# VHH binders against q9xw16: the designs that were tried, part 246

Target 1, 132 residues: q9xw16
Amino acid sequence: MSGWNAYIDTMTAAAPSIKRCAIVGAADGSVWARTEADNVFKASEEELKTFVALFNDVTQVPAKGADIEGVHYVVPRTEESLIFGKKENTGFFAVKTKSAVLIAVYEGPNEVAAQVRKAVESMQTYLNNAGY
Below, E stands for the ipSAE of ESMFold2; O stands for the ipSAE of OpenDDE; V2 stands for 0.75 times the mean of E and O plus 0.25 times the DockQ between their complexes.

## First folded at step 23 (VHH; framework vhh_8ghr_2)

Design ha17 (at its last look DockQ between E and O 0.62; V2 from the best seeds 0.00; counts 0 for: pae E 3.7 > 2, unsure alone 64.6 < 65)
Fold by ESMFold2, look of step 23:
Structure ha17 (fold): chain B 132 residues (1-132), chain A 123 residues (1-123)
Amino acid sequence: as target 1 above (132 residues)
Amino acid sequence: EVQLVESGGGLVQPGGSLRLSCAASGFTFSDRYSLAWVRRAPGKGEELVARIRDSGEYTSYADSVKGRFTISADISKNTAYLQMNSLRVEDTAVYYCARGYPPLPEGDYFDYWGQGTLVTVSS
């Protein structure tokens, strides 16, 4: 196993509460890798194109929320390269690297969210240092 | 079908220069992959000489070639290049172009390779 799928596996292993996960191109939302089979990351291409564009101005996202996999999330917090979305007992963290956006959808209480955030931010740092 | 075709190898005197080309087909350069030059010298194993993200940024080089070799990519021509200056006898090798991804802890993985081009540096 080589290429972008290895990074999906790394993130899901680091944070088992991640239900679905994807790596998409930052420019156009094209899917480079995602969880598959029983855990298919099911966002449409049009939705992903809209989603990655949120990183062009994250300050506007809390007012309108974000959609992933047809689910609308409240976005209580953003940072320059991070969007956190929440809906009931589920949520997502998305981070932007130089070339990609990493998206992890998780289920669980707030204690779980910290683990998910750490997993995606660690990968963000790694990919940025590698030029991606 | 993905193909990588190297060209530009040949015989050159020490101190000379060559430019290698790697023409890619079956995929476009788009920030998703890396391109690398790997060389194999007689009686030695493979050495990763240079790597570039396929958009033309984020280069890295082996210590043995830093300051002498430059990797580049031209997205519009779907081609990567290795400019080799100040060539030495120790640079004699078959040079391969390869497509890869971000580095992994267990090592580099290249999914497509060219057939190689011979560079001979001798008097």
Scores: ipSAE 0.246, ipTM 0.595, lowest interface PAE 3.7, mean pLDDT 88
Fold by OpenDDE, look of step 23:
Formats: C-alpha cells, structure tokens, sequence
Structure ha17 (fold): chain B 132 residues (1-132), chain A 123 residues (1-123)
C-alpha cells in the first residue's frame, strides 16, 4: 500500500458517494493509489494512459466521452483541469494537478455530484499548493 | 529496492556548519514523493526538520531551524541535502532521511528511512 492511500481516504471520507477512487500520474497514468478491497478501482494501465491524455485537449472530450474501468461515460462538462462524466446514476470527476490526476467514481442521484466535485477539487488545490 | 543513504554527519563546534546528504535509489523522489530530514535527539522524540518537493520550489522547516538550515535537492542525482549553519548544542541528534508525501494535517507519513547519520554539536 502506498502512502498516497491517505489521500484516497481523505477524498472518500469527504464524499460518501464516492465508490472508487484513484490517484494516477498525469504523465503516464501510472497508479499511485487506488481504492481496494470491496471497492477496487479497476482501470487498466492502458486505459489510464489514454484517460490522462484527455487533459491534453479537454475541448475534444465532450464529443467523444471518456472510458473508465471499461465503462463509457458521456462528458457534459470539461474545464482546463477537470473532466466530468456521467452514466445513469453514476459518474466521475477527474481533476488534474501539477503531476497527478485524481479520479473519483461516484454512485447516486445528481445532487451528490456537487459534494464529489468539492472533494476532488479540494484535494486538487491542496496538492497543487504542496507542489504535486 | 528503495533505499535512502545519509552521509555527512560528524562532530562540530557550536556556531559551525555541516552539510548532510541523502542519496535515494530504487525510486525517483521528484516523481510522486518528497524527501524529509527527521532528527531524533537523545531522550527525545522525532522532529521533522525540513521537507523538500522537487528541486526545491517547495520547502518547509521546523521553527527551531528556520534561518539556519536549508534543504535542497539535485534531481539529476536523486539526492537531497541539508545545509546546517549556526549549529547549536540542541541540534545534536541522529538525522534521518525519509521518503514522504504531501504534508497531512493529521500528521506526516514516511514509508522509507535511511540508517541515519549522527550530528554532534559540542564545545
């Protein structure tokens, strides 16, 4: 288990709707930490490599969607360092820091999305301020 | 295999200077880690002395060493340094290099440690 798991725990604690979560390298999609046990984040290395590359041009992402853990999500919203995906009663928020991408997959009604976003953006800001 | 190796410790008089080195191997600390110097004085607990991220853009220091100690790193050598100036008797301790992560409000976490290097400040 990586020391980065503490930050996974922080995000999941801040938003109970988060089912799975991962911290990966922004450059290559390498997994730094992820939820495990009953809530294993299952994205493959190749998938994550492709996913983090989406941040190279987020403007193209809404048109093609995004795949995480073999699931295709529509992408209603992107920002320079944020990708929001949705599928039925699930979704994800992915945010990019200086060196990492934080991915939180959540389950629940639309109103839980705000809390999930806040959790990952809070971590994003925290990590950026720390140089990560 | 992850390894941290400290060097540069020794005996020095009060007011003197010493430079410690921490050579990291088995990982690249600028990737996803930080390096920290942690010291343990005789009969006392651990004290985080300084922390560095990347090449030095992000550093932090204990209040007890601010203005006297400087942490730096050479990314090309995967090595961190601790320049200790104006040393005091109370700086006497075993100084450890440790692999760390972003600072946590609840406390710092380090997963790998060096063997430590003894710094003795005495007249």
Amino acid sequence: as target 1 above (132 residues)
Amino acid sequence: EVQLVESGGGLVQPGGSLRLSCAASGFTFSDRYSLAWVRRAPGKGEELVARIRDSGEYTSYADSVKGRFTISADISKNTAYLQMNSLRVEDTAVYYCARGYPPLPEGDYFDYWGQGTLVTVSS
Scores: ipSAE 0.776, ipTM 0.884, lowest interface PAE 0.8, mean pLDDT 94
ESMFold2 (binder alone), look of step 23: mean pLDDT 79; pTM 0.809

Design ha18 (at its last look DockQ between E and O 0.67; V2 from the best seeds 0.00; counts 0 for: pae E 8.1 > 2)
Fold by ESMFold2, look of step 23:
Structure ha18 (fold): chain B 132 residues (1-132), chain A 123 residues (1-123)
Amino acid sequence: as target 1 above (132 residues)
Amino acid sequence: EVQLVESGGGLVQPGGSLRLSCAASGFTFSDRYSLAWVRRAPGKGEELVARIWDSGEYTSYADSVKGRFTISADISKNTAYLQMNSLRVEDTAVYYCARGYPPLPEGDYFDYWGQGTLVTVSS
């Protein structure tokens, strides 16, 4: 097995409201690991290549939104290494590390969004400190 | 297919030097993976000697080899190296290169290993 699957498990355990998540290459959107089985993360390579390129200039993302798994999200805010997308009672957080983008898609009200953000940012910090 | 091939082992006197090579194929070792050198000596457990990732920006070493061993990589050859200086008898071991990942709380994980190369340090 890939050791990246352990990091998928860590994020989903830290924030149970995460329905699907993935770790993808920051340069090209290639999938390093993702949720499988009942909660398959199903974004195409084409979508992921376009999605990770949003981090090249996050300031333009709120104007156009973002697409993941064929779903269009409004992006109410971004930070230099973070994109938050929202649609109805579902949303995503995506964070960039040195070499990867972590994507977590969740369902639930505003209270769970903070939990999801903390889970992905904690992993972002860990991977950056480990050189990934 | 993922393959790792070590070379450069041999017999050397204490205080001498060797350079080990690990040629990788089937993946790019400066991608989402790291390369590590792990050694096994008779009657001893495995020891993670050195690790490198992302074109050499990230390295780490066991305390037992710090200041004596240097890990490096040549991306154009998809090859990692272990420069071993000031060798000691206790450095005698089979040295393996392995493909690694960020560490888990309970230890490191390696999914592909080379066949190993023997380093013997004796008079």
Scores: ipSAE 0.012, ipTM 0.358, lowest interface PAE 8.1, mean pLDDT 85
Fold by OpenDDE, look of step 23:
Parts: structure tokens; sequence; C-alpha cells
Structure ha18 (fold): chain B 132 residues (1-132), chain A 123 residues (1-123)
């Protein structure tokens, strides 16, 4: 278990709709922490490597979508350090910090997305201010 | 295997200086981890003395040691240091090096510890 799990717990506590969550290295997609047990985050290292590379040019991501855990998401919105994906009643928010990418996969109606975004962006801000 | 090895402890007079070293192995001291010095004085609990993270770019100190202690790191040697100046009798303790993570408002988490090095400040 990694100390980064505490950050996973903080995000999941802030947004109950988050089902799976991971913190990975921004440079290589290496897993620093992830939800486990009944809510195991299942993305492979190879997939995550590809995923974090999306942040190199987010402007192209909406056209091609993004894959997480073998699931293809449409990407309605990107920002410099944010990727928002949707699929039916599921979605994800991925935000990039100096050193990490935070990924939160959620389930629920569109209304829950705002809370999920707030949770991951709050963590993003905290980590950035802390130098991570 | 993750390992932390402290060195540099010893006996010193009040007002003196001492420099502790923490050699880390089995992992790279990178922006994923922090290194901290935690001390335990006889009959007292643990006190986080200093922490360094973001590859050495960020540091924090306990109020009790601010202005006297300096934590630093040599990334090329995967080693952290604690320069202790103006030592006081109350600084007497076993000083441990610990691997940690970014600071959290809720508390600190350390997963690996060194064996500790004794620092005795006495006239």
Amino acid sequence: as target 1 above (132 residues)
Amino acid sequence: EVQLVESGGGLVQPGGSLRLSCAASGFTFSDRYSLAWVRRAPGKGEELVARIWDSGEYTSYADSVKGRFTISADISKNTAYLQMNSLRVEDTAVYYCARGYPPLPEGDYFDYWGQGTLVTVSS
C-alpha cells in the first residue's frame, strides 16, 4: 500500500459517485495508487502510458476519444490539464498535476459529474501547490 | 528492498552542530516520495522534525527547530541530510529517517523507517 492511497480516499470521500480512482505518473503512466478490492482500477500499464500521453496534446483528444480500463469514452471536453470522458451513465475526469495524473471514474447521472470534477480539481490544486 | 540508513549521530555540547545523513536504497528519491526526519526523545512521543519533497525543492520544519535545522538532499546520491545547528539539550533524541509522501492536512504517512541514530546534546 502506498501513501498515495490517502489521496485516493480523499477524492472518493469528496465524491461518492467515484467508483474507481487512480493516481499515476504523468511521465510514464506508472501506478502510484489505485482503488482496490471491490472497486479495483483495472487499467494496464500500457494503457495508462498511452492515456497520460494524451495530455501532450489535449486538443486532439475530443476527436478520437480516450480509453480507460478497456472502455472507450467520448471526450466532450478538454482543458490544458483536464480530460473529461463520458459513456452512458459513466464517465471519468482526469487531471494533470506537475508530476501526476489523477483519474476518477464515476457512475451516475450527469448531475454527479460536477461533484466529481470538483473533487479531482481540488486535489489537483492541492498537489500543484505542494509541488507535485 | 527499500532501506533507509541513518548516520551522523553522536554526543555534542549545547550550541554545537551535527549533520545527519539518510542513505536511501531500493527506491529513487523522486517527486513521488518525501523523506522526513522524525525524532523520539526519551519518554516522549514522535515529532516530525523536517521533511523534504519534490526532489528537494520543498521543505518543512517543526516550529521547535526552525532557523536551526536545515534539511536537504543529494538526488544523485539518493541521500537526505539534516544539518542541526545551535543544538539544545531538548534536541536529544533518536532521529529516524522515514519515507513519506506529500503532506496531508489529515496527517502524515510513512511506510519505511531507518534504524535511527542517537543524538545527545549535553554539557
Scores: ipSAE 0.586, ipTM 0.809, lowest interface PAE 0.9, mean pLDDT 94
ESMFold2 (binder alone), look of step 23: mean pLDDT 81; pTM 0.819

Design ha19 (at its last read DockQ between E and O 0.83; V2 from the best seeds 0.00; counts 0 for: pae E 2.2 > 2)
Fold by OpenDDE, fold request of step 24:
Structure ha19 (fold): chain B 132 residues (1-132), chain A 123 residues (1-123)
Amino acid sequence: as target 1 above (132 residues)
Amino acid sequence: EVQLVESGGGLVQPGGSLRLSCAASGFTFSDRYSIAWVRRAPGKGEELVARITDSGEYTYYADSVKGRFTISADISKNTAYLQMNSLRVEDTAVYYCARGYPPLPEGDYFDYWGQGTLVTVSS
């Protein structure tokens, strides 16, 4: 188990609606940690490489959406270090830190999205302050 | 296999200087981990002395060593260093280097440790 799993646990504890979660390298999409067991984050390395590259120009992402774990999400809006998507009663939040991308896939009504966002952004801030 | 190997420890007089090295293998410094120096003095618990991101950009120092110790990393050599100046008797300890992660409020997690190197400060 990677030491980065502690941060996965922190995010999932902060937002119970998170079903799957991953921390990946911002440069190459390599998986540093991910949820396992019954909630395995299943994005491929190739997919993650493509995904993290979206942060090079987030302004284009809403037009084409984003794919995670073979699922296509509509991306209503992006920010410089934030990409989020929706599909029916599911969605994801992805935030970029200095060296990583945090990805949280959630399931539930729209009301749960705020808590998920807060969880990943809190972690983003924490990691940035630590130099990551 | 991940390995950390410390070197540079020894006997030094108070006010003296010493430079410890931590040679890492089995992984590369890549802005993914941290390298920390942790010391254990006789009869005492572990104390985090200093930490650096393996990119070499961000550092942390314990208050007890601020201004005297400098942690650094040479990415090209995959080696971290601890320059210890103005050494004091209370700095006597076994110094370990460890691979770590961003700090957590409840404490730092380290997954790999070196064998340790003894630093003795005595007149």
Scores: ipSAE 0.809, ipTM 0.899, lowest interface PAE 0.7, mean pLDDT 95
Fold by ESMFold2, look of step 23:
Structure ha19 (fold): chain B 132 residues (1-132), chain A 123 residues (1-123)
Amino acid sequence: as target 1 above (132 residues)
Amino acid sequence: EVQLVESGGGLVQPGGSLRLSCAASGFTFSDRYSIAWVRRAPGKGEELVARITDSGEYTYYADSVKGRFTISADISKNTAYLQMNSLRVEDTAVYYCARGYPPLPEGDYFDYWGQGTLVTVSS
């Protein structure tokens, strides 16, 4: 696959426990690519606009949690460009690049979370270095 | 609905200069895409000449043109440019504007192309 969908494929191949994944514009939450078909990433553009705005001040997020795909997550920790959300045995990692936010929703035990984080942060680094 | 329209090609002497323009419509320059110039010389395949993020911040140049060509983007005009200085006979080619994405290990992918503009460098 080519275009932004190729980056979805790269992340899901690197961490197969990712159930749904998206690349969205950091400024407006517009969907540039997402997992499709049986594993559609189903957040609306309105939801994504609210979600990407969390990166404007990540220090506020742990107190409030975060919502994506209509699911509320506890946010145990944030970093300047990373939000980790957890709900039961599911979670998400979201990272911000220069122009995008990468979102990966996963399910599984703790070693799965580490693999998902690594996949998303590796892509973050690559895209930042490419100007995105 | 996405269109790319090149202009600025023509005849020029070795050592001369030309500026190519690529006017985009059907999408807005943002930090989502790249704009590239790709050339095809007689009897040769396609060569990626230069690429710029559509925000204008990051550039790439083929080794054969570094120091002579400059790619730029004007967000307010939704237009990319290729300033070609110190032109050589081997720069003779049809130059295409194309829309792309961050590069991949298997190479660049371009989803929309202009019709091309001929640049001839000859005495």
Scores: ipSAE 0.464, ipTM 0.751, lowest interface PAE 2.1, mean pLDDT 90
ESMFold2 (binder alone), look of step 23: mean pLDDT 82; pTM 0.835
OpenDDE, look of step 23: ipSAE 0.754; ipTM 0.875
ESMFold2, fold request of step 24: ipSAE 0.431, 0.425, 0.461; ipTM 0.753, 0.747, 0.770
ESMFold2 (binder alone), fold request of step 24: mean pLDDT 81, 81, 81; pTM 0.824, 0.826, 0.830
OpenDDE, fold request of step 24: ipSAE 0.795, 0.788; ipTM 0.892, 0.890
ESMFold2, last read: ipSAE 0.399, 0.412, 0.451; ipTM 0.729, 0.738, 0.762
ESMFold2 (binder alone), last read: mean pLDDT 80, 81, 80; pTM 0.823, 0.830, 0.820
OpenDDE, last read: ipSAE 0.801, 0.796, 0.793; ipTM 0.894, 0.893, 0.892

Design ha2 (at its last look DockQ between E and O 0.72; V2 from the best seeds 0.00; counts 0 for: unsure alone 64.6 < 65)
Fold by ESMFold2, look of step 23:
Structure ha2 (fold): chain B 132 residues (1-132), chain A 123 residues (1-123)
Amino acid sequence: as target 1 above (132 residues)
Amino acid sequence: EVQLVESGGGLVQPGGSLRLSCAASGFTFSDRYSISWVRRAPGKGEELVARIKDSGEYTYYADSVKGRFTISADISKNTAYLQMNSLRVEDTAVYYCARGYPPLPEGDYFDYWGQGTLVTVSS
């Protein structure tokens, strides 16, 4: 399958621990692709608009936390183009590319976080090199 | 409904120039898609000629047209262009505008195509 859904499939194949995943426009949070069916990524438009704006100044995010899918996450770490959020036994990694924000939500013990981060950062690098 | 409408084809002598236009409707140029020109010549298969990110950045050209053709996009007009210079007989083809996505290793995927515009290069 092609289109932006191909990139969702690539990330979820690279890190099967990803439970829900989305690619959203960096400017406005519009959904370009997401996991569907039993694993629907279900953040609202208002929530995604607020979420992508966090990348305008990632240094402020640890003090505020982040909300996705109606869940508030503590953000212990940010980097120039990366936000890591954590809540109980779930977490997310979000990375910004030239055009998009990639969001991957995972569930389970902390041991899976590295695999999820690697999957989203690999896609970030690919899309940035392609101009997206 | 997404539509792409090509214009600007015609008959031209070798060494001449043409400018093709691809007017898009049903979606807005932003930074989500690519716009490509694909040509189909008699006796040859389809060839990706050029691709541009729909924001007007990041271009690709086939080796056969590098240095002669220029792709561009104008967001304000929702239109992509192919400036074709130093035309050769082997550039004779129907030229299609197509909407796509970031490139993939297995090649490009295009979900919408225009009707095509004929370019004939002959003496």
Scores: ipSAE 0.462, ipTM 0.759, lowest interface PAE 1.9, mean pLDDT 90
Fold by OpenDDE, look of step 23:
Structure ha2 (fold): chain B 132 residues (1-132), chain A 123 residues (1-123)
Amino acid sequence: as target 1 above (132 residues)
Amino acid sequence: EVQLVESGGGLVQPGGSLRLSCAASGFTFSDRYSISWVRRAPGKGEELVARIKDSGEYTYYADSVKGRFTISADISKNTAYLQMNSLRVEDTAVYYCARGYPPLPEGDYFDYWGQGTLVTVSS
């Protein structure tokens, strides 16, 4: 219902392996948009508040992992504005923009990760260029 | 309840100036939203006039108003403004304030609109 849903749809269309997706405020983890219906993004606001705070110091995240939707992920890779988590045949990419954090949870073999990353990073670049 | 209320419209001569205001309530100007001015001239479709995000670091202007119009926002008042200088007869239109989001290639999306304020430029 939010205008931000259009960007959720763009990311999910770009990477079919994305099962759930959310756009949240970088400052407080407030949910701006998320996948719904059969693919509801279920992270609580409290959890998201903690999650977005990980970007304050991503260097520590690989050691402790990250939690999304009550699921603990190992974090093989972080960059200044990116957190990559994995668990079995699932994973997530989270990227930070000027104002938001984009979170995409995917399911599939390792090969699908590249497409998911590309989708969220493309959106990241797009939003950053627009000042978001 | 989200609400946008425009004010400041009126009759002005060509070359004159006018300042429109858009008072927002039910939400706060934040990183989540943009504010745009959209106008509808008689017999014409909608035209995006200007867009602002946050306090003005990111702005957009239609080519037709560049150099003449300035969009701004006062976060403390939760109000956006459109300063209109060097007004022309072709600027005559109903001006709407709208809450929006990052621009899309297909066009801007707005979920809330004000009632509009009429600007008439005539000698």
Scores: ipSAE 0.791, ipTM 0.890, lowest interface PAE 0.7, mean pLDDT 95
ESMFold2 (binder alone), look of step 23: mean pLDDT 79; pTM 0.812

Design ha20 (at its last look DockQ between E and O 0.75; V2 from the best seeds 0.00; counts 0 for: pae E 4.6 > 2)
Fold by ESMFold2, look of step 23:
Structure ha20 (fold): chain B 132 residues (1-132), chain A 123 residues (1-123)
Amino acid sequence: as target 1 above (132 residues)
Amino acid sequence: EVQLVESGGGLVQPGGSLRLSCAASGFTFSDRYSIAWVRRAPGKGEELVARIHDSGEYTYYADSVKGRFTISADISKNTAYLQMNSLRVEDTAVYYCARGYPPLPEGDYFDYWGQGTLVTVSS
């Protein structure tokens, strides 16, 4: 394993449709780990700072959507600790833990979205139970 | 470059106390890492003694040291501490400070280690 990268690997293995993935600090959007190499998660620090702040009041997010990697997503649904974004045949799930936000960007039909959500929520539960 | 430097080891009699320090550089204590004390007695494997995350909210202690050892952190000094009370001969070991992550089912993972500080408990 490689620190936080082990958790990236766990999520991508659980839902292979995840194309890019990141774990970022909930307070400031700093990148703790991300997919690298040919599938680099390419969000700026400024963009991630704005993105994690959406969890301060998720009820405002559907009206304005969310930006990740310079891509604007419609946000049809939020929960207290979850934001789902959609654009054409791609989407993302982001979940907040005690200390972090887990972001998974995927491609594929609706059946894929359920797998991605399950993968990130399982990791959310695991990290919350560990105090992260 | 990430470095961890232990200090505070030495010779102490059974029943005595020591406080170990772990000074960190190359990273700042934050909510993304944990800091742990791991000990290794001669001829034995590693034992996770204590772990701290989030300035004390999330701590772990090995059963062998519960009630006797206390881990703490001072963010302003970027330093973690292990207060060791009621020391016993079996606490004799090299004590390492290590940087870690959330526990894994197969055990803990530490990516940076200090060089260790020797604690000897004997008459």
Scores: ipSAE 0.184, ipTM 0.536, lowest interface PAE 4.6, mean pLDDT 87
Fold by OpenDDE, look of step 23:
Structure ha20 (fold): chain B 132 residues (1-132), chain A 123 residues (1-123)
Amino acid sequence: as target 1 above (132 residues)
Amino acid sequence: EVQLVESGGGLVQPGGSLRLSCAASGFTFSDRYSIAWVRRAPGKGEELVARIHDSGEYTYYADSVKGRFTISADISKNTAYLQMNSLRVEDTAVYYCARGYPPLPEGDYFDYWGQGTLVTVSS
């Protein structure tokens, strides 16, 4: 529906292990685009509002974890603009740009995580360079 | 309903100036969107003239209009503008306002367009 779907498609194409993906407003967690159909990103607006707020202080996130789509993830790693969550054979990478948060939920062995991270960080860099 | 309405087009002599306006409704200028001016000259294809996103910090201009055209946006009025100076005959075209997004390597994507406004530069 949104033009932002093109960027969802770019990330999912770059990392086939991505099952669900969303682009949301960094300020309020509003959904700008998300995967749909068989791979619907199901996080609620309220949940996303809470999630994007995690970037206000990422140092506390590893201790409490993060919730996406009603699923609780442990958070082994955070950076200033990155949150990495894991649960069994699933995980997510969330990266923050100037105005957005990109969230990619993936499924697979640990080895796929690197590709997923690269996909979202590449998009992060691209958007930042464009002022978004 | 998303709507873009251009205005300000008209007849002007070479070297003259014109300011186009694009009034947007149904959405709010924000970091989510860009606004672009795209023109279509008779018998030619579409040309991206200029692009701006919400803050105005990042702008793009076609080489053909650099130094002559300025794109801007007034968020309080939800309106974008194209100031056109030193107009040339080759600037004659229908100018469209379009809602866009960050450009992809493949090019710009626009989902909503105005009806267009005709700019004629002639002596």
Scores: ipSAE 0.746, ipTM 0.865, lowest interface PAE 0.7, mean pLDDT 94
ESMFold2 (binder alone), look of step 23: mean pLDDT 81; pTM 0.826

Design ha21 (at its last look DockQ between E and O 0.67; V2 from the best seeds 0.00; counts 0 for: pae E 2.5 > 2)
Fold by OpenDDE, look of step 23:
Structure ha21 (fold): chain B 132 residues (1-132), chain A 123 residues (1-123)
Amino acid sequence: as target 1 above (132 residues)
Amino acid sequence: EVQLVESGGGLVQPGGSLRLSCAASGFTFSDRYSLAWVRRAPGKGEELVARIKDSGSYTSYADSVKGRFTISADISKNTAYLQMNSLRVEDTAVYYCARGYPPLPEGDYFDYWGQGTLVTVSS
C-alpha cells in the first residue's frame, strides 16, 4: 500500500458519494493510490495516460468527452485544472495539481456532485499548498 | 528495496555547524514523495525538523530550528541535506531521514526511515 492511500481516505470520507477514486501522476498517469477492495478503481495505465493528457487542452474535452474505467462520460464543464464528467446517475471530478491528478467517481443524484467537487478541490488546494 | 541512509552526524560544540546527508535508493525522490528530517532527543518524542519537496519547491521547518537549519536536496543524487548552523545543546538528538508525503491535518505520514545519525552538541 502507498502512503498516498491516506489522501484517498480523506476524500472518500469527505464525500460519501464517492465510490472510487485515484491519485495519479499528472505527467504520465501513473497510479500513486486508488480505492481498492470492494470499490476498486479500475482504470488502466494506458487509459490514465490518455486521461491526464486531457488537461493539456481542457477546452477540447467537452466536445469529445472523457473515458474512465472503460466508461464514456459527457463533459459538461471544464476549467483550467478541472474536468467534470457525467453519465446518468454517475459522474466524476478530476482536478489537476502541480504534480498530480485527482479523480473521484461518484454515484447519486445531481445534488451530491457539489460535495464531491468540494472534497476533490479541497484536496487540490491542500496539495498545491504543500508543493504537490 | 527502499532505503534511506543518513550520514554526517557527530560531536560539535555549541554555536558550531554540521551538515547531514540522506541518500535515498530504491525509489526516485520525485513529485510523488517528500523527504523529511525527524529527530528524537534522549527521553523525548519525535520532532519533525524539516521537510522538502523535490529540489525545494516546498520546504518547512520546526519553529525551534527556523533561521538556523536549512533543508535542501539534490535530485540528481537522490539525496537530501540538512545544514545545521548555530547548533545548541538542545539540538542533541538522533536525526532520522524519512520518506514522506504531504502533511495531512491528521498528522504526518512517513513510510520509510533511515537508521539515524547521532548529533551531539556539547561544550
Scores: ipSAE 0.755, ipTM 0.877, lowest interface PAE 0.8, mean pLDDT 94
Fold by ESMFold2, look of step 23:
Structure ha21 (fold): chain B 132 residues (1-132), chain A 123 residues (1-123)
Amino acid sequence: as target 1 above (132 residues)
Amino acid sequence: EVQLVESGGGLVQPGGSLRLSCAASGFTFSDRYSLAWVRRAPGKGEELVARIKDSGSYTSYADSVKGRFTISADISKNTAYLQMNSLRVEDTAVYYCARGYPPLPEGDYFDYWGQGTLVTVSS
């Protein structure tokens, strides 16, 4: 694999419970790569623009929750470059790099959530070190 | 259509300087892409010389050119540059501008290339 699609493949391989994921531009939410075919990541441009802007002040997010793919999630807490949300047996992790936001939507119990977080944070570190 | 057009090559004496330009069209510089200078010397393969992301938030250089070459970009002109100082005979090569992505463990990927500009360093 080549280009940004290789990073989608790396994350989904590292955490099989990821159902959909995307790499989007931190400035404008533009989609650089996403899962495709029978598990297409379906967020609109408007929704992604709003979503990435949450990283401008993560402290405000727990009070409001977050929307992705038309689904509203409860956000229990945030970290400087990490937002995660929960809804029933599903959730998401999103991390900000220097240039991008990585979004992974998963299904499963709390044990798989840790695996998903590890996958996106490992990629965050790699991309930050490469200037992305 | 994405295009990259190099200019600024030529003949120069050892110790001299040249400045290469790479004019991009069909896309704008963004956080998504990097631009690189890659050179091919006679009888040798490709060497990644320098890489820049956006206007300079990330740069990297081959060990062979560190301290002598500087990569830069002018976003308003959609153009990248390679300032080549203290040139040596070993720097003789065709220099290509290329559009790239984050490095991968298996190597770099460049999806668009210029046609190259010749730099000759000799007495």
Scores: ipSAE 0.370, ipTM 0.669, lowest interface PAE 2.5, mean pLDDT 88
ESMFold2 (binder alone), look of step 23: mean pLDDT 79; pTM 0.810

